VH-VL binders against q54qk4. Designs and how they scored, part 3

Target 1, 195 residues: q54qk4
Amino acid sequence: MNLSEDVLKGIETLSDEKLINDSVFKHIIDTCFLVILKKKTESDLFDNKAVSSVDTIALKQTFSAFIVFILESMKINYDQSSISDLLEEHKLSSSRIDFISNYFKEYRVAIRKHLSVTNFHFPHIIDVNWRLDLFMKSNAVEKLNTPVYLINLTTEQEENVKGKVQFAATLDQLQDLVFKLRDAQKQIERSSIKS

## First folded at step 13 (VH-VL)

Design k01
Fold by OpenDDE, look of step 13:
Structure k01 (fold): chain C 195 residues (1-195), chain A 120 residues (1-120), chain B 108 residues (1-108)
Amino acid sequence: as target 1 above (195 residues)
Amino acid sequence: QVQLVQSGAEVKKPGSSVKVSCKASGGTFSNYAISWVRQAPGQGLEWMGEIIPIFGTANYAQKFQGRVTITADESTSTAYMELSSLRSEDTAVYYCARDREPSTDYFDYWGQGTLVTVSS
Amino acid sequence: SYELTQPPSVSVAPGQTARITCGANNIGRKYVHWYQQKAGQAPVLVVSYDSDRPSGIPERISGSNSGNTATLTISRVEAGDEADYYCQVWDSSSDYYVFGTGTKVTVL
């Protein structure tokens, strides 16, 4: 399993016992699993006195990295020995490795089941249609007859349920959206594990 | 299914100490925090503290700080609660408890309770 | 310290609905859990914040949370529902588990 550098750095952060004490470590790991299991939300990560001493950005990065690690590990059904080896390579202590390994062992089936369910994932955009409308206002403030693009996104949700999202955008807005999407894609790629 | 089995009832003199055990079975032990909760006769539930066995670190309610010691033995899947300098007001049923999922903030599993009676 | 306040007692006739309140500042933003404790027994979780109903707990028992009050609702009350009930939260500021003062439910 090939994890991105950012993910690996996040994992390595968990080895820093000065920055991440045992309480904070447990909280991060617990929260990651609970979020994946849909028992808690990301916001719960910050609802703990123990994390008050940790830089917020570092905490978020570590959290996100470990979420990716869990999900990717489960996706490829990474075995326990490999998980342990990877964590050892990134200098986690034996107790912390055991802690994480135990959770993987215990919740492997449950997490994989969740991953197999379509509603666990964000809706996928499966089609995009657009047309130019020369006479439509995007809002009450815009000038009459301003060219507007009507965009229809077809999404696939759980159980092959198709949805549609429709919105209007100016050319500039559309370009901005495309830019943001490309940026997001890059971010995802950076956090992705290559098999 | 996880089961928590506690040691038997205790009768103690004021000023002495008591150590109650809680043996876990039917699941993993090391990763889950074991809490101790007591209940005086006719009173409500009071959280005393918890331990994470794999780390050996304990957290105590301020009320009991310095007087309570919570420990765990991973090899036997047993948690212990020792309360020193016992007073009459420490007479209570003491419960060990733990959650089912990774550190949920509630307790799915409870021991049967241990009555500790402090009397002169 | 964070405190949860419950009424000392609630009396209900069989078949009626019992409502037990748990009051605290901004409790609506917290995960609230409920326990049933019958005489001489350990507490039993009856309502958790998550969607999973504890095993063996009837649908007649439910929890709601809003504002400064959490409520345990027991519909179609039976004699077997007579017990003490406790709300519980985890306080992030103190890292304490906090229990309510408890409510004795009597079935008339």
Scores: ipSAE 0.574, ipTM 0.801, lowest interface PAE 1.1, mean pLDDT 88
Fold by OpenDDE, fold request of step 25:
Structure k01 (fold): chain C 195 residues (1-195), chain A 120 residues (1-120), chain B 108 residues (1-108)
Amino acid sequence: as target 1 above (195 residues)
Amino acid sequence: QVQLVQSGAEVKKPGSSVKVSCKASGGTFSNYAISWVRQAPGQGLEWMGEIIPIFGTANYAQKFQGRVTITADESTSTAYMELSSLRSEDTAVYYCARDREPSTDYFDYWGQGTLVTVSS
Amino acid sequence: SYELTQPPSVSVAPGQTARITCGANNIGRKYVHWYQQKAGQAPVLVVSYDSDRPSGIPERISGSNSGNTATLTISRVEAGDEADYYCQVWDSSSDYYVFGTGTKVTVL
């Protein structure tokens, strides 16, 4: 199975028993499975005293990484031995490997069923086009009679599966969006440094 | 379906200890926390603590810290609750309970309860 | 400590609706669960947060929560509904399971 380096790093983080104690470990893993099973949300990850000692960004990255791991494993129906081997390779303890393996075994059918009907994969933006419309009136625009940028995002879910997202934004709205995206970028960068 | 079967009723003297067992069957044991909840006669439910069998880590309610010990044996799929320095106020039905799903924060499976009577 | 407060008792006539409240600060932001306990029996989960109805639990039993109050609603109450009911949450600040004080429902 071809997992990204970031995903593998996230998995490896789960091997750090100093950073991630057993309580936190279980909470992360439980939450991952519950989120996949549509029983909890990501926000629930942070609603636990046990995780208060863990850096939020690190926690998010680890969580996201493990979600991907679960989903990708289930997608290809990764066998139990291979799962264990991968986890062992990333230095997880035997008890933690068993913990994860048990859940994989127990919820394999359910998760695969969910995957068949629900897409957890987000498309990637592969192209951006925009034009300026000076006269467009849209309910999505806060300011009336102001120049509006019409933005077209070309997305790709899978190879050769294209999608399109269109939205309108004023200059201010675009600036705000860019700001938020830059903020996210910075957080990702910080998490990468800490990992 | 998961079943929890507890040990039988106990009669104990003050100052003694009691150890109640809870055997799980019909599902996985290692991954799921086993909680102990007691109920004094005519009173409400009181959470005492829990254990995650695979890790052997237990969490206790502050009220019982130092007096309660929760353990688990994975080989027999059995959890234990030992309460020491028993007093009359410890007379209660003690239940073991478990989550249905990973970390659901509720108890779908309950033992039948074990009456522990503390009397002189 | 986080505490859940329930009325000690609720009386309801057959066919009517019983509402049992569970009060606590910002309980509306928590996952609230409910248990039914009949005399001499272990508690039985009747309402969970995840909308998966426990096996054997009728649809006439439901839960809601908002603000500072969670409510268990039992519609078309039957004699068999007579029991003690407990709300329960997970307290993330203490990592404890917290039960409500319990409500005795009497069917008149």
Scores: ipSAE 0.793, ipTM 0.884, lowest interface PAE 0.6, mean pLDDT 90
Fold by ESMFold2, fold request of step 25:
Structure k01 (fold): chain C 195 residues (1-195), chain A 120 residues (1-120), chain B 108 residues (1-108)
Amino acid sequence: as target 1 above (195 residues)
Amino acid sequence: QVQLVQSGAEVKKPGSSVKVSCKASGGTFSNYAISWVRQAPGQGLEWMGEIIPIFGTANYAQKFQGRVTITADESTSTAYMELSSLRSEDTAVYYCARDREPSTDYFDYWGQGTLVTVSS
Amino acid sequence: SYELTQPPSVSVAPGQTARITCGANNIGRKYVHWYQQKAGQAPVLVVSYDSDRPSGIPERISGSNSGNTATLTISRVEAGDEADYYCQVWDSSSDYYVFGTGTKVTVL
């Protein structure tokens, strides 16, 4: 699995049972999986009173990191034992690992199906906004070493239906995305010229 | 519904390379893993690697790391497997195979197989 | 590495039952899939997820999996059941798709 240090640190924050008690933990995991399925939004977590005790920056970093973890696990079809080993390596308790593993088992098929449909019906990007997220020391979250960018893509589907795609990325992740988009652009140019 | 049609049999010399194609028809190509599985004469099945075209990443079995390259062309719905530095023990039937869903852990569609013979 | 061990062969009289085992440590914790491969043909999936039968597969072919052994059962064996049979699991600590050693079923 190729995860950045910031993503791994965000995952490791889920092991701090004093910062993230079991109720908060369950809310974070549930919302991460259901946001991918479009059954919940980020506000279902961040506006929830149950998480008010957690620093907002730490919560955002952990939430974003776990979203990346889920998506990477789907990309490489990670099995339950490999998920468990990674989470144990990052200090999560057996009970928390079991909770996460049950979510993977329950939602793996639904997430793969949802990602397949989304890729089939690709929305058009009509606008992009971004900002640099702040680095600061908080009660339990260590300062990040690299800037984190919040990216907002405004999309449009047929029949003038607008949408929004939001994600957080490090500079390294953005550079990789740009590289992959450039490769895709070259493939489109070759296909158009050839045909 | 999905069909996988592979390129024809090949005879290669030791030290050369072979590239086998697998053209998919029926259904969506880009979001499904295409795997390559080989079978030496009288032997069992051996997974070589996979690609999911939309993610642009290939994964290889440890045994073949560094000798196999798996690619996909979305515009033609075709996957390719190239095996380099061929040896006589690489003589086998090479299958492409696909799962039904991205999350399944089995192969429900198989190509007809491509015999590659490595002979001096 | 995760290895799936099968008997090399099973001989069975027509109309009887063939049982093909697939052994590995704690295989009951994994989903086991089974393939049939007739001479000169590509493999065909005959059982998925331990016991689910794909459409078009006869009811007399069934699977089970518990403990350290998964079993493919072919009831009322016919001549057309002569084939090689492979079990398969998915395991990310190995090479993802792990096939069993294969079992040749011979109908006497």
Scores: ipSAE 0.000, ipTM 0.442, lowest interface PAE 16.8, mean pLDDT 79
Fold by ESMFold2, fold request of step 25:
Structure k01 (fold): chain C 195 residues (1-195), chain A 120 residues (1-120), chain B 108 residues (1-108)
Amino acid sequence: as target 1 above (195 residues)
Amino acid sequence: QVQLVQSGAEVKKPGSSVKVSCKASGGTFSNYAISWVRQAPGQGLEWMGEIIPIFGTANYAQKFQGRVTITADESTSTAYMELSSLRSEDTAVYYCARDREPSTDYFDYWGQGTLVTVSS
Amino acid sequence: SYELTQPPSVSVAPGQTARITCGANNIGRKYVHWYQQKAGQAPVLVVSYDSDRPSGIPERISGSNSGNTATLTISRVEAGDEADYYCQVWDSSSDYYVFGTGTKVTVL
């Protein structure tokens, strides 16, 4: 799996048994799994006196990194041996690796079910219609003719469930919109090539 | 889902020790803190200590520090509580307990209790 | 050490409402959990996090917590509600799991 250097550093912090003792370790990992299961929130990480001995920035980085690790492991269906190998490469002790692996084994089905229930779908754009119009100022002695396009987007969320998005834009506004859409497309292409 | 089954009642003499077992089934044993809570006849509940089996480190209530030893055996999914230098006031029902979720704030699952009688 | 004080007993007629208090300084800043213990049985969790009910606990059992007092309320009391009731908090500066002194509810 492809985890960023920052995520891997956050995971490796869990190996520092002097900074993160076993009780703090359990609290961090428990909270990560419970947050993914929507039974706790990030604030619950800090509402425990045991974590007060850990630097707040390091705690947030480690928590966030492990959340990403869980989600990525579920996305690629990482098996128990692959999880163990990764954690061993980042210096976690056998007891800490087993702790994490036991939770993956116990909660994998529940996490998968929860993630599938929280999916949502964006409507797809299936048609675009437009017309040019003139933008007229209301005062009778002064007239401002500005090209304005009335844009209709026909969308489809599910087969034969259609919607409509309508807005007006000047040529400058349309050009800006097109530029931003092309920039977003290029960012998707960069992510796809790198992953 | 989780079931906790404890060893049977015991009668002990003052100055001796007792070791009570708590066998867990129906879920992951090693990751969950197992606590011991006692209740003297006609009295309230008193937390004695806990262990997280996979780490092997126990924590004890101040009152019991030095007299109680809590251990766990992952291969048998069994936790143990040993109380030494028994006194008549140690006559109580001893419960093992743990939470249902990965949490340590309260107890969802309780063993049936083990009566320990210290008789002089 | 942090101590939770409960009345030793509450007597209530069937169909009436029992209220069991749990007092401590600033208890409203902590989460309070409640257990029911019937004679000869292990405790059973009936309220968690001040007011949440575990599955299988009837709606007539409810909890609240503010200021210096948490309260367990049992409405429309039945004979089967006769039990001892304990509040509990988690407190890292004490022995972690701190139980209240207990309240015996007697149904008349």
Scores: ipSAE 0.429, ipTM 0.712, lowest interface PAE 2.6, mean pLDDT 83

## First folded at step 14 (VH-VL)

Design m02
Fold by OpenDDE, look of step 16:
Structure m02 (fold): chain C 195 residues (1-195), chain A 120 residues (1-120), chain B 108 residues (1-108)
Amino acid sequence: as target 1 above (195 residues)
Amino acid sequence: QVQLVQSGAEVKKPGSSVKVSCKASGGTFSNYAISWVRQAPGQGLEWMGEIIPIFGTANYAQKFQGRVTITADESTSTAYMELSSLRSEDTAVYYCAREREPSTDYFDYWGQGTLVTVSS
Amino acid sequence: SYELTQPPSVSVAPGQTARITCGANNIGRKYVHWYQQKAGQAPVLVVSYDSDRPSGIPERISGSNSGNTATLTISRVEAGDEADYYCQVWDSSSDYYVFGTGTKVTVL
């Protein structure tokens, strides 16, 4: 199976028992499978005290990597032995390999069915557009009669396959978002320097 | 469908220990946490702790920390709850429970319960 | 510690609607689940946060959650609905499962 370096690195992160203890490991793996099965969302990944000790960026990268791993494995109908071999190659313990393998056995059919009818992917943001609307009726706006920013994110799944994410935000909400994005950027920069 | 079958009723003296078993059948055992919940007569449900069998890691409610030990045997698909230094207040029906799906945080399956009576 | 508070009892006539509340700070932001326990039996899951209704549970039983109160609603109450009901959450701060104090529903 041809996985990207980033995906493989994410898998390897799951082998680090100091960084990813058993509770965190289980939570990550559970959440990955449940997100694929449309039972949970990515936001649920952070709704656990156990993950508080893990760097947020590292956690997200590991999560995303493993999602890709699951999906790619199921696309090519990778057998259990091959899955186990790949995980072993990336130094996961026997218990962790068994844990993952058990879920593949349990959810293989369901995941493949899902893949046959839907596309699960992490889109890449390639453009941002916004406009100001003074009279927008949106459930996302908490206060009436305030300027509302309509934000359009252009996403790309594959080359020339574009999507859109739309949301509304007040000035305060937008400022908060910008702050969080800047913080995320700083974290990425710090992580890049250490690697 | 998953079934949880618990050991029989126990009568214990104060200061002694009791160990209750919960055997699971009909599904994957290793990946799913087994919880123990007790209910004193006429009282509500109280979560005691849980174990992830494949890792052997247990989490306990603070109230029972140091007095309860939860273990699991994967070969027999059986979880155990041992409570030491028993008191009259520990008289209760003890249930094992587990999730149907991982990390749903609710209990689809319950054992039939084990009555533990602590009396002098 | 996170605590869930329920009324100790609710009485309803057959055919009427029973509402059982579960109160806690910001419970509207948590996934709330409900169990039915009949006398001498183990609890049975009747409502989960996800849209999947447990097998064998009638549509008459539903859950809602807003603000500081979760509510279990049993419409068209029958004699067979007489039981104790418990709300339950998982608390991410403590990593504990928390049950409500329980409500005894009596059908008059």
Scores: ipSAE 0.777, ipTM 0.867, lowest interface PAE 0.6, mean pLDDT 90
Fold by ESMFold2, fold request of step 25:
Structure m02 (fold): chain C 195 residues (1-195), chain A 120 residues (1-120), chain B 108 residues (1-108)
Amino acid sequence: as target 1 above (195 residues)
Amino acid sequence: QVQLVQSGAEVKKPGSSVKVSCKASGGTFSNYAISWVRQAPGQGLEWMGEIIPIFGTANYAQKFQGRVTITADESTSTAYMELSSLRSEDTAVYYCAREREPSTDYFDYWGQGTLVTVSS
Amino acid sequence: SYELTQPPSVSVAPGQTARITCGANNIGRKYVHWYQQKAGQAPVLVVSYDSDRPSGIPERISGSNSGNTATLTISRVEAGDEADYYCQVWDSSSDYYVFGTGTKVTVL
């Protein structure tokens, strides 16, 4: 398996028990597997008081690295002993290796089934930026200035192909979008559980 | 399909300790947090704390910090909750509970409850 | 800390609809879960994520959550619905699992 230096550094960060205690470790690994199964989002990584003591950049780097590790392991059909050997080489304790290995054993079939169903390759959202703008009113049309958020999604397809999606939304529209995304997540979770 | 079976009812004197067990059967035990929730007579549900068995680490609700010890034994798939320095206000039914999937926000699996009565 | 307030009791005639509220500031921004607890029994999850029903829960039991109020609705109430009902959220700024004060549903 050929993992980038950044990915390997992120994986090795999981061995630092002073920076990442066991509760934080469980949260990171849980979230990684559930995001791959589309049951949670990357934002769920930060919605836990346990992780508030960990640097946000380090947390996201470790999370992203482990996502890559899971996907590459599944792609190559890496066996349990190979997974354990790699994690041991990067200084993870036996209990942390066993934790990860238990989840590979438990979720390998579900992940493979999910990846098989998802056969199309849409651009992946890798960043979100926004700013607040105002509309000008005119003397011919009596309309008050309405705040509008300009949302910029940075996307990436295979390798280094980047793109962007830009749109404008009022606060009400943005809140409705968030609500609808949460509903879509719930429906995906229900479909996965029932199927 | 996970089942949680708790130890039987106990009658305790003030100042003593009680240790309630929760044996899990079915799925994977070691990776999943086991929580303890209590309910005093005529009162609501109150979360006490949790443990991650494979790590042996426990987290406690603020109210119970210092009086509760939660432990787990992977070899028997059993979690334990010990409450010390008992007083009459600790008379309650004590439940163990677990989520079906990791890191969900709710409990799918509940033990049958263990009544602990503190009386002189 | 985050507190969930429920009415202490709700009385309902058989065949009618029971509505159980769970109030908190901006509770519509959180996912609300509901448990049914019959006398002498452990709680049973009846609604998750505001409105999802676990398998085996009849469609006459439903949930909603908006603004400052989440509501559990039991249509065509039966005698077997007589129980205590608790709402629950997960709150990262509190002790994680926060339960409501509980509502006793009495079928008249």
Scores: ipSAE 0.359, ipTM 0.656, lowest interface PAE 2.9, mean pLDDT 82
Fold by OpenDDE, look of step 14:
Structure m02 (fold): chain C 195 residues (1-195), chain A 120 residues (1-120), chain B 108 residues (1-108)
Amino acid sequence: as target 1 above (195 residues)
Amino acid sequence: QVQLVQSGAEVKKPGSSVKVSCKASGGTFSNYAISWVRQAPGQGLEWMGEIIPIFGTANYAQKFQGRVTITADESTSTAYMELSSLRSEDTAVYYCAREREPSTDYFDYWGQGTLVTVSS
Amino acid sequence: SYELTQPPSVSVAPGQTARITCGANNIGRKYVHWYQQKAGQAPVLVVSYDSDRPSGIPERISGSNSGNTATLTISRVEAGDEADYYCQVWDSSSDYYVFGTGTKVTVL
């Protein structure tokens, strides 16, 4: 799994038992899962006397890092062994690894389901039609007196529920769009997001 | 669904100790804190303390500090509450309770309660 | 210590609405939960701070929280609603769970 150095550093902070005692550790981890599950907010992270001994910035960074870790792990459906290996690599104790692993096991399905609904709510494009129009004025086209392409996208959100998206674009705009779509596709492929 | 089953009723003499057990089933045990709450006859609910099994760390209400010991055995998914130096005012139903989700700070699951009677 | 104060008793006629208050300083900033306890039984969670209603709990039971008072509302009260009710919070300063003094609801 490709995590940023900042995220990995945040995870490693969880291994520091002097800075992050068991109580604080549990609170951070619990709060991360609860926030992802929409049961609590980030502000709740600070609503604990145990965290008063921890630098606020460090706490926030660690919290954010672990959120990213959970989300990324869930997106790629990272298995338990891989999760444990990563955490072990970053020097977490066995008890802390087990603690985290238990929650991953317990909430994997729920979190993945939640992510699927929130991340993939856009319709699937099933067909594309286009034509060149030399005379059409469209509010979507910034350049005047240039040939424009009329693009029709056929979309399917649910089985047998089709929609249409229509827009006009200049050649330059269309090229830009294609570039952006290809880039997005590459990013999706890199992230290995499983729906 | 998580079930909490407690040990049976106890009758104790003043000055003695009592140990109540709470066996959990139907879910994960190690990550979730087990709390003990007591209720004297005709009185309200009173939180006594909790334990996080996987870490073995316990937190006690100040009122019971020094008299109560809460422990957990992960291998048997059982939590224990031991109260020493028993007094007549310790006569109560003792409940174990647990959260459904991590640190939600409310109790979805309750044991059936254990009556402890302290009498001379 | 943080303390939650409830009225000792509330009487209500069938079909009417019962309101049980739980008072404390700045309780409106806390997550407040409610339990129902029938005679000889363990407490049952009836209202949590989150939007998820506990299983088996009717919609006619709800909670609100504002200022220094949390309120449990039981609409269209039935005979089966007769019980003791407790509010509960977690106090971050003491790291304790705090229960209210309890309210006995009697259905007339």
Scores: ipSAE 0.665, ipTM 0.818, lowest interface PAE 0.8, mean pLDDT 89
Fold by OpenDDE, fold request of step 25:
Structure m02 (fold): chain C 195 residues (1-195), chain A 120 residues (1-120), chain B 108 residues (1-108)
Amino acid sequence: as target 1 above (195 residues)
Amino acid sequence: QVQLVQSGAEVKKPGSSVKVSCKASGGTFSNYAISWVRQAPGQGLEWMGEIIPIFGTANYAQKFQGRVTITADESTSTAYMELSSLRSEDTAVYYCAREREPSTDYFDYWGQGTLVTVSS
Amino acid sequence: SYELTQPPSVSVAPGQTARITCGANNIGRKYVHWYQQKAGQAPVLVVSYDSDRPSGIPERISGSNSGNTATLTISRVEAGDEADYYCQVWDSSSDYYVFGTGTKVTVL
């Protein structure tokens, strides 16, 4: 299985028993499965006293990484031994490996079924184009009769599976969006430095 | 479905200890926390603590800290609750309970309860 | 400590609707669950935060949560609904499971 380095790093983080104690470990893993099972949301990850000692960015990255791991593993129907081997390679303890493996075993059918009918994988933006519309009226725009940018995102879910997302934004809205995205980028960069 | 079967009723003297067992069947045992909840006669439900079998880590309600010990044996899929220094106020039905899904924070499965009577 | 307060008792005539409240600060932001306990029996989960209705639980039983009050609603009450009902949350600040004080529902 071809996992990104970031995902593998996230998995490896789960091996750090000093940073991630058993309580936190369980919470992260449980939450991942529950999110996939549509029982919880990502926000629930932070609603636990146990995780208060863990850096938020690190926690998010670890969580996201493990979600990807679960989903990718399930997608290819990765066998239990291979899962264990991968986790062992990334230095998880036997108990933690067993913990994860047990959930894989228990929820394999359910998760694979979900994957067959739902898509947990977010598409990637592969192209962006925009135009300025001086007369566009939209309820989604804060200012009426102001120039708005019509932005078209071309997305790709899988190879040769493309989608399109279209939205309008004023200059201010666009600036705000860019700001937020830059903020996210900075946070990711910080997390990468700490790992 | 998971079934929880508890040990039988106990009669104990003040100052003694009681150990109640809870055997799980019909599902995975190691990953799921087993909680203990007691109910005094005519009173409400009171959470005592829980254990995650695979890790052996237990969490206790403050009220029972120092008197309660929760353990688990994965080989037999059995959880135990030991309460020491028993007093009359400890007379209650003790339940083990667990989640159906991980960390859902509610109890889908309950044991049948174990009556513990503390009497001189 | 986080505490859940319920009325000690609720009386309802058959066919009517029983509402059992569970009060706590900002309980509307928590996942609230409900248990039914009949005399001499273990509690039974009747309402969970997730929309999955427990097996064997009638649609007449539902839960809502807003502000400082969670409510268990039992519509078209039957004699068999007579029981004690407990709300329950998991308190993230203490990592404790917290049960309400319990409500005895009597069907008149």
Scores: ipSAE 0.815, ipTM 0.884, lowest interface PAE 0.6, mean pLDDT 91

